# VHH binders against Salicylate/benzoate carboxyl methyltransferase (BSMT1): the designs that were tried, part 4

Target 1, 379 residues: Salicylate/benzoate carboxyl methyltransferase (BSMT1), of Arabidopsis thaliana (Mouse-ear cress) (q6xmi3)
Amino acid sequence: MDPRFINTIPSLRYDDDKCDDEYAFVKALCMSGGDGANSYSANSRLQKKVLSMAKPVLVRNTEEMMMNLDFPTYIKVAELGCSSGQNSFLAIFEIINTINVLCQHVNKNSPEIDCCLNDLPENDFNTTFKFVPFFNKELMITNKSSCFVYGAPGSFYSRLFSRNSLHLIHSSYALHWLSKVPEKLENNKGNLYITSSSPQSAYKAYLNQFQKDFTMFLRLRSEEIVSNGRMVLTFIGRNTLNDPLYRDCCHFWTLLSNSLRDLVFEGLVSESKLDAFNMPFYDPNVQELKEVIQKEGSFEINELESHGFDLGHYYEEDDFEAGRNEANGIRAVSEPMLIAHFGEEIIDTLFDKYAYHVTQHANCRNKTTVSLVVSLTKK

## First folded at step 11 (VHH; from k2 with T104N)

Design m4
Fold by OpenDDE, look of step 14:
Structure m4 (fold): chain B 379 residues (1-379), chain A 125 residues (1-125)
Amino acid sequence: as target 1 above (379 residues)
Amino acid sequence: QVQLQESGGGLVQPGGSLRLSCAASGFTFDDYAMSWVRQAPGKGLEVVSAISGSGGSTYYADSVKGRFTISRDNAKNTLYLQMNSLKPEDTAVYYCAKGPEYRNRWYQLGEFDYRGPGTQVTVSS
């Protein structure tokens, strides 16, 4: 047998070059790590609130999933875009509790549960995993179920799990992040995101990227989730249907754009740098979300809810404190990207400006931002 | 069409105060930085004060620092200049000026796309 015929399986050269740039951009999509004052873990109150808001949907879908699967003895749950900190476990805790309560009610044994926490490899998983003992302790108090926690580093726009291995997927405030900045963003000068002054082409570019990304997400998850498995997904969305360019005056990216413009005005940031920076973000409306899901076709929509969005109004008596808290929240999710592009030196000043703008718009009543909660069943 | 119209000028004694207003129309007001420029008799145009589109950043000439305050109401498309402790040297025609696109320190160069017809401010005993 002549050794020369090493069947060089043509390595499907996935155009590696495009992957590197995409990957580089994705690397910047991590949240601020650690437990410091500017960390995501310290500034994720909004996310916690959102989880609370989505809890009823999560509970219902968890129960229905268990029933439809005839109370399996094993459940695998994935938290996609878990970020860092204790909030990563909130949804998982609710899921496990729901399962336990349900099993008790029907006199069935609770399943063993694998919990997979997913985020980008650059995510501070160490901070998250430090909470596992605490998480387990709390579970033991309330539940008889064994839960095992795993990390799943990678983009949720790639394959993360084996085929037909997942039963329930939860993702909160993660999927509005795009895999990349949309292509062909022309003439969106001075803005980080879509504004009323943006060209229609900018909107279309963002929408197209969202459609691509979310379609890919659905396709990937359809391979990984068992039949009758479920997903509960929460997005930052918008309530505007008529004008896709319209964002309220308090939109967080608008405020950030204004803040950066202020720094340009002051000569601290170059115009060219600002013009080159766009957020890999999209806030879909209900219709856009439905269309992508329906078009992809692998999932049935069980529930789709829209909830009001409030970044700042923690019952804080002081508008200034509220502004600062909002600034810290936005900082926690955007700082790595901003630093990569603008440098570290302007970041404090930038978010001081941001806080200022938040306080100036404290009376903004008509918010365009909403939280969209969608539950899906795999066909 | 871009329109700017100043008001609030007049005669005032030294140490007095005036508040200038500028009504803007024909463009997205909050997207543009605005400035007050003045021209004294026999002198060139001087940028007195500038404010960013959002109002989060301001600039003042050294000659007016501590005495003048620039502000804007984007909901009303109006620019303001509060002038306190006025001096005879402040006598000039004051113009509201629209800045170019967000430019770095454009106000230091005295750049503007449009300006209003101006309002006369006279400080005299």
Scores: ipSAE 0.827, ipTM 0.944, lowest interface PAE 0.5, mean pLDDT 89
Fold by ESMFold2, last read:
Structure m4 (fold): chain B 379 residues (1-379), chain A 125 residues (1-125)
Amino acid sequence: as target 1 above (379 residues)
Amino acid sequence: QVQLQESGGGLVQPGGSLRLSCAASGFTFDDYAMSWVRQAPGKGLEVVSAISGSGGSTYYADSVKGRFTISRDNAKNTLYLQMNSLKPEDTAVYYCAKGPEYRNRWYQLGEFDYRGPGTQVTVSS
């Protein structure tokens, strides 16, 4: 472990007992980032929070899958959109631990497990793969087992695996990314995404693109998952029913749009550059998600849960610290796209503006954003 | 219909302070940049200060830097100008002006959509 980081994050020290009790390798993952990356504390704490939110659904579906398939001797699992490699190992560990504990409980031999990590070819798989020996060492200590890890580079809007080969798929905070920016966004200039003042045509464009993309995703996965195999998917979604344009004023893409407008005000970003930039993102509500799944028809919905969404408060941060956490989190997921479009020179200033705006909305009521966790069984 | 109404002007001694307010209606206040402009006797309009729609960026003329503070309360649709250390040269009619949704450095070109009727500020002993 890097000695530079021991005791450099005082607020994190108060939570070490829970990490040590259940997730020894999670503690190692939490400390693997460096100060040079400027992402260590936010990334590791977010990953723990994401796992705890989805864990009950993931555990239930893993157990039910094993029982319904009558304890196969071989299991192939996939993590889709694994660009934050630490998140992938957290979910994979939980799946493997669940299988091993269940097998011991019912006196069955544990299966051999293949774990496939998917992301775009540009992803830094090598950093993730270098962690595999450590991960398997920790599995041997905690579970007396190991697993085989493979990479599956490609878009999850294409085929990724051979037919009828997967038993369980997990994906977290990936499927809200669209395959492309929606067509027909001509009257939404100055906004990176849907806002309350956007035209109905903007909503229709984003919804149509999401419907196409998620339908394609389901169809493709249905060819790859065995009958009675399962998926557990987590989306950034919204809680609105009757006003599809409504987003609260502290929505993260709204705050980023405001930050870019500030830079236009200052002359650091041109109007045309701002107007040409749109997020390839959609935050479905529960009904929209159900409708796509039911219309596509390959999967039965087991569970669909809505949870609170907060990128800034991982523990007991004050509002200023929470604003910095959210800014770092949004920067981590958006910076490559922002650099490619606007250039690197404005990024530090942009996220200084973003952090300021988050702080100004720290006590926002009626937040629209939720996390949606859905579990599916292949028919 | 766009409506801008300034208040808070008056007579003040050199070194004194005033706070100007501008009540705005008839448009989505949060979406638009705003400005304070002034006209001294016998002179043209001078852009005193400007603020982005979100409030995250501000501009000040050199003549007022460090003495004046622009702010906005988007929940109340109100623009403010806190004026400290007032000088006789600050004597002018002060106008609240509505800018565009966004434009590169529009405040340096004197661009604005609408202005209010103004409020008189007089700095004299």
Scores: ipSAE 0.453, ipTM 0.825, lowest interface PAE 2.6, mean pLDDT 82
Fold by ESMFold2, last read:
Structure m4 (fold): chain B 379 residues (1-379), chain A 125 residues (1-125)
Amino acid sequence: as target 1 above (379 residues)
Amino acid sequence: QVQLQESGGGLVQPGGSLRLSCAASGFTFDDYAMSWVRQAPGKGLEVVSAISGSGGSTYYADSVKGRFTISRDNAKNTLYLQMNSLKPEDTAVYYCAKGPEYRNRWYQLGEFDYRGPGTQVTVSS
């Protein structure tokens, strides 16, 4: 499609400058997962920032998909790794709003839209489903439309949808989670992930598992997505090219490893329990991501962008509050795995240690995280 | 290879204060727990205090709790012991000791890899 046309499409009906907390459905979604600060406040702010950074890529690819498919009368969208939080409905809203605005602008009928929310079977889908009628009511107010919402429980490392049924796939901050802990991590004792002191074999094990998982993901999705359908994926990544082991002392898994070692020092956690725990996680760089996509071969890369995020800790006036906020964010994503391995009784103490360690580093330098945004077209 | 050098000892009156320092080199300092161990004349070694590699956890012997404070500066590879309200029974040679990378309550057994030559602390009226 002509890039000049894309650049002239009017902005979305949704006011991009308005705070998301000012929309009624965003406020309702913020309540759905939460009892206390751990559940939605800190995590939802990061997820909203990530979605905001990916928004231009998501909007462009949604528009181009509609044009290249010649404005189909029905589309099916999948949100992979949806959890029970507000990020799924924010992404769905952007997609639907983009489609409706584009159709109005070019005088085409808007399609019926099926939106499939995917996560593991253990996910609390009921919390998310509870708010679907409210979400559709708000869509009628803002867009004169509604959508059909379905659950698709299962691992995205398996088949999830019938062949040639999906037009657009979105996933944000889900694919850095590996299908399993990498094998052969024998020499990484005391660390739950790659650190600068880790052996090269730890890096190779993590990279190998990521390559297998992401290759499988692409292959499986290629069976399910229509020709010229699109995917928009966002990863936690890294921007280092020269030292694949480099993780700064402020890296969240390094801070968590230090906190666990403190608990071993105190006798609350055994060294063998710590040594047996590894995060099923990988933060790729651009080249690693590009190589997997190109080698698998089912998709053409449209955009591949690396973004540095300022986590915003420098604007908080209380260093202890900043440390607690980061601890709460990491706790929200890691606590189920930590409880399963270590038990519930040490978790509060563990994240008190984590918050302490954040205060020891946070004021020394601007802490940034890297996000990779990639958009793909099915060949 | 591993080197530990204590300083800051001396003569002090009962009730006084003293701060010991230990400069460390030859190993990645923040990977290892550290401790202060003392030996009074004619006595065995007593573990006085210990601190985790990150500095997030500490241990104190009952005889010094509330009076001594262990700390570390991992940027300067230095271990400290602030000793307040000193008593004659605190008179000893104080040693800086390097602990293991991580181990469950290792300091209660007096386990350490290396120690320095020590610094004399004498509390006398």
Scores: ipSAE 0.322, ipTM 0.768, lowest interface PAE 4.3, mean pLDDT 83

Design m4
Fold by OpenDDE, look of step 11:
Structure m4 (fold): chain B 379 residues (1-379), chain A 125 residues (1-125)
Amino acid sequence: as target 1 above (379 residues)
Amino acid sequence: QVQLQESGGGLVQPGGSLRLSCAASGFTFDDYAMSWVRQAPGKGLEVVSAISGSGGSTYYADSVKGRFTISRDNAKNTLYLQMNSLKPEDTAVYYCAKGPEYRNRWYQLGEFDYRGPGTQVTVSS
């Protein structure tokens, strides 16, 4: 047992007893399940949009992969961090379509495709799997190839697949979630993430954790992906290079922090609880992302694109409605963690505050948040 | 150095209105809750109103609820107090006060880190 893996995310030893608060938090690192109004499945429009933006990169890399691998008869694709709902299939659908179209053009047989949907065991896979019949039906209309869908429960910061078994990995808006909350964030008081008022040490802590996690991710995937296999990864990132602490006033975690501070002000949340809460999240810039990839060395960067990030301005006529929609989106991705730490009682009030703040910042034009789309080839 | 400077005070008739302003400097304004406190002749210091750093939450003393409105412009580092329907009982020196670090209900305790020199508000017929 390679001692290097010992310090990795302790295998969720389901040891029943000591629900160490830290473990509870990690377990809560999932999106809201189900199909209710607050579910991820119902509030993932942004993610869908992001997938659309990344589509050209995905298509190109899929085609190139097929050509470089000399049109294999079998392809295994993994969606890492698939969450719950129909969006889990969007990228897979595009991949399969791309493969089929390409094969037709070159008079090759389409491969059989295994599709593996990965997320934490706590993810609502049932909601996702309910869409499989629909997914298959759509595929049959467009394609002659057989696709088989599997679940792969586990952290993508652990081994998920057998060696040299994967051909293509897609992950969208998942890898900016860290394996854990960074250590030594004690001085980041009143903030659940990095802000301009955060100490430099907070930034360093987050960056270090990101580097560690993403390096591990790359190493693990390098073992699982065949030579010339591809990864297409989309991150929430930032466009700032000079000031690592700077986040715009409309940054979603800043707004959430403000909302929590409001609740502290009102006496609904304790200061100590707020101080103890930090997001296991990091939004890298392009340079930071490149550096990790280059340093790890198992992959070549094919493409790296930065796209503008707009959480709220769905052309909705009403600023208030836009604010609520954004609030619902953020709620869907953060509610389990927040409930685990703050309790369920304050959640509705919290996101009402969040919606309010979004509306107050509707005119914010200088957003620091971007979507980073990177395509990688296994060396 | 933290600096707070109030303005907008004066003499007004009962039922009249005033708008107080407080210019803040020397600290990250939006990171701190702010408050208006007043001291009437022969009375102690009273918290009149408070507002969270983001402006998303406000507090009003019962004596001014429905008449006074606290607001802030974080881009301008300015705190405001709109005072309507003024009463003789509102006569006091009004101070702008910086709240402590995000503490639970600090305004109810009358806690503040810094206070401006104050501005006189006199309500008299």
Scores: ipSAE 0.844, ipTM 0.951, lowest interface PAE 0.5, mean pLDDT 89
Fold by ESMFold2, look of step 16:
Structure m4 (fold): chain B 379 residues (1-379), chain A 125 residues (1-125)
Amino acid sequence: as target 1 above (379 residues)
Amino acid sequence: QVQLQESGGGLVQPGGSLRLSCAASGFTFDDYAMSWVRQAPGKGLEVVSAISGSGGSTYYADSVKGRFTISRDNAKNTLYLQMNSLKPEDTAVYYCAKGPEYRNRWYQLGEFDYRGPGTQVTVSS
């Protein structure tokens, strides 16, 4: 499954008041598993590019973890938001390779390694598990090694692992998804997310939900990770510090908003339906990450890096084909939410509008995004 | 009235350097992404580089990455392009371009709604 989607299993019982529409919306964030989940889709290439950019941080933290834990004979690692198929193993392979190379260099026996792959319960884990023999065959060729693979279905906004059991946690492009749509968005009508026309109260609602979710994430992981264990997390983020409405990489939601407005103008979507639809998403900046981590208190920051990179054309150079390919990518991640809220009948027309809006903009090669890579040590 | 004025172009030998400047007025400079776009003889416009309003995010075309550096001085309302290791293929008219309104619209680096008259850069031996 696409790691950008999550669902939430409510684990806190102090607030039992739930909006059925809200939870139906979050549940619809789940993507269907499928035979093509490991294809060369735009999402697959993006995940590989993001890992490549984060790789130096991941390798350094893996090495330092092994040295600071004095080369344990057993290591348990987790990939949170692993999706389905071959991409589930990208970071795990780098971690295992790093451990084996380091152990050889310092004349230590390599540990036994448990690899826990986490995603939503609806994720197609069966496709991922069928890839395990191929993954271990590749490890045997490159490292003369193998590992044990386990599934850990559930939301990373709840407990996933036994206490003090994990040594290294990796998550990439998953933690920008919120546990739920922020409350108090009644004044951001017509926009699916924060835009330059949004009120400051919309920004504060999104930030507050992110602060709550990420604080909970850190607290839960701090119970599961060993002392001096590490996390390496990669976010879709932003660089701007002085304009809370500025978004480096949220054109997707603006184009989708514009496309839905076209359908409202044409009478295919009600205005009230559009105004009630919001993305459970947040793109933090460096300071916002620092503040949550420092306030929660369980982790020390090792590195916090901001990387700008070109999202690029996923498929082809022609403006029409590039627009269609982006529309297909955004459709894949948003369609379950859109169907749950608007119904299936408008979806084809909506993404025809989306593709048209993309083609009306200047050169698509200048699309950029910001990734934040943060590495943490459990105190 | 939005006004953009490029300067710093000229004739240079291959391997040489130039620094382009763009003086901006008629809008709140810090609120807008800026870019350099170029048009080589007989070709269409190509986005060379772009920079966000704050200067925190940048984009470079593959053809110039590692050789060109975009920057901005928001106190002086000025956009710059440092061009090193110039090649004959860099010969073009270079335009300073203003991105669309951030606070009222979605943005994309390299997208623009205004450009200046351009400055000629010629790289020949």
Scores: ipSAE 0.000, ipTM 0.115, lowest interface PAE 21.2, mean pLDDT 77
Fold by ESMFold2, look of step 12:
Formats: structure tokens, C-alpha cells, sequence
Structure m4 (fold): chain B 379 residues (1-379), chain A 125 residues (1-125)
């Protein structure tokens, strides 16, 4: 597989026999967050912030699941779109801790717990598995318990688990990635994503692809989750009111588009290469999430919350350091796709431009990016 | 309707300074690269300087490099050219020009969507 030749995925189902170029795009999604020292550290801090924000919803839904299932002696949990390294276990730790504390309070035996970590087959599961003994040691110290950890390789836009086998699914910052770049992105040249100057057809294309992907995701998971099982999902989303194109001047894909345009101006990136690059991403708002879930019909919404989004703080000690930190965060999630399309040679220069643009927009008001937390119960 | 209006020209002595401004309207200003183009008497058009839509990258002709500074204020939809150490050969009509959006080094070739009516800069002999 050559990641620089990412293609449209023709199927929503993962199959080991599929073409390598289809596979490269899904691999890029699962490798977001990086494996280098800077990329790993930046992604780790972001995921910890996201989990802390989502923790009350995760705890509540874990407790209610246990009570509604009448304290089963066996629980199977899945983490979808996991990263490599220790962050893969953050949500799993919280789930297990919640179960153990609840069982102790109601004088019931804790269940045996299977933890399934899902990512594409090319994910470095072995690095993650090396942390399993450490993770179980921490569980024994804090909870007098342990869990069984398994890999579940495959795309979450395909079936991943046996029917009616899962009790709880968690996924964080994975489902805003689309299965493929939307079709019919005419007249969005010069932008790698939706911005305020994009045509309405760009919004419609991205929304349609998201609706299809998330509907399929829900249908597939509904076959795998037990009745009254739960999902807790976290998206990068938006808070826009009445204008589906509006993204503020400090929106990360807008800043990246500006940075690429600077490189086109300098002759380091060709215009045609920029025009052909589109982010396979969608940041839904609350209403769009509700509509897909309600139309698909397999799940009841328990909570849907909107929280602030922060890749860096502009009032930190050094404004250039804050800009570099945000650049490192966006680099961690986008670099595999950027290398696949533009090559490695421009990446350092690109993120120098990005960091500059972050500093130019440090006082941005009316930020559009939010984190959306959705909890669902399988009907 | 795209509108570009230059101002700030005038008569100056050699070694003097001027600042040109260009007020822009009728398009999303920060999506487009902008340039200053000049035409000396009896000469063709010369791209003097250009700036990317975001302002993150600039170009200068060799004849003005180190003496002129292009900038833009995207909140005010205004393009600027600070001209220092002016020489008699800088005498020209200076035009504000808008590109089609962005181009791979198009400013070096002098291609434009639109230009303003220009402002006269005269450096005395």
C-alpha cells in the first residue's frame, strides 16, 4: 500500500481482499494521532481532555446499562477507532472502574469483562498490547480486578462483531471521519473542506456522505449490541446557527487550506494538487446527529451534549509556542493523508505556515468547533 | 461587482516614501491573492509585488525588493504598498489587481481578473 495514493472507497464493508489504494484512506483514519514523540504527546493530551469532558456521560450510561441488564456476570466492551499506545485504555479504565464501584455498592460480584480494541488491520496493535500487563496491574491496584483484551481489526463501516454480543461501545473522535471523500464536490477548489465561501453544493455533498456513513454505522452496530446495550460516541462537531457553511476564521481546516494556498503561491504545491485534495471529514451539529439517529431508528438518544473544543490556548506563556502546539495537534491527525497526497517534502513548511496563521487569529470570536457527546441505548 | 480603488499616489523627491492603498469590494477579499502592477510611460505592465489571500506569502520584483513592502488588512478589505527609497524609475501608474483566486506563481506572469483605475506616482527628476 502506498498512502500517497488514497482513493475513494467503493464499499462500506471492510474485506481483506480489497484493493490497497481503497485501504490507504481507512488506514489514514486509524493512524490519526501519530506515533512519533510530538504527535503521540499532542494526541494523548487531546484525548485525555476529550475523555474528561465525556466522563459524566460515560459513567452514567455504564451504570444504567448494568442496572438495566440486571448485573450480568459477563460484559463485552468495544473501543472503536482506537489509537496505539496507552490512550487506548482511558475510556476502558473508566468503564471498568464504574462497573466495579457500582457492583461493590450494591453487593454484587463484578463481571468478567472482555475489552475489544478496534482499528484497521494495519494499526500497530502490538504496541497497544504491550501495555495490557501494565493496564491490568493498574486495575488490580485500583479495583482488585482485571480484564481480557482483544483486537478487533476492521473498518467500523463494516461488521466487526458477532450479533448481539456487545454490551457497551465507546468511540471518541473517530466517527467524524467519512468512509470516503464526498462525490460531487464541484466549485470548492482551493478549500480542502467547507468554509464560508464554499458553495451550498459542498455542504450538501458532505452532509449526504455523513448521513450515509453514520446511518450504516448505526445499522451495523445495532446488529452487534444487545438489547439495552449502550454506545457513547464523541464527535468533533459544530455549533453553527442557520448557516451550514459558516466556519470561523480559526477553524482548523480553514487554517490548513490557507497554509496550502500559501505554498501554492510560493510554488511549493501545485494548484491542481490542492484542488484535488478534500478532507474526508464532517463536523455535524446537534440537529444533524439527531436526525440521522431518529431516522435510522435502532437507538434511543439518552444524552446529546455540546462542549467547547480546544487544541491550544492562545494566552499561554508564549504565543508562538501555543501556535506550534496547535499545529502539532492538527499535524498528528492529518499528516498521513497529507503525505499520501502531497509528499513528505512540504509537511514541515506547511505546518510552519499553519502555526503562523494560528497566531494571526488568536483573538477569534464565535468559534464554531465543538465536541459533541452522544449516548445511545439499543432498542 | 468587483471594485478596486487605489489611492496614495503623488509627487515625491528621490529617496522619499509613499504608501499606496487599495479599497476592495464585491468579492470575498481574503480568498484572493492581490498584486500591485505598474506601468511606466511608454512601457508595458510590470508586476511589482503580490501577496497571498491569507497574507502569509509575498512576492517582490527584483527592482523593488528591499524598498517596497506589500501588506493587506483582510478585516478592512484593503491592500497596501509601502514604497521607500523611491527612484525616478519608479515613476508609473500603479494598479491594484485581483487574481482569479490563487495561481502557482501567476503573479510573476502578470495575469489578472480585474484591476483598478490606478494612481500616479511621480518621482521628480
Amino acid sequence: as target 1 above (379 residues)
Amino acid sequence: QVQLQESGGGLVQPGGSLRLSCAASGFTFDDYAMSWVRQAPGKGLEVVSAISGSGGSTYYADSVKGRFTISRDNAKNTLYLQMNSLKPEDTAVYYCAKGPEYRNRWYQLGEFDYRGPGTQVTVSS
Scores: ipSAE 0.185, ipTM 0.686, lowest interface PAE 5.8, mean pLDDT 81

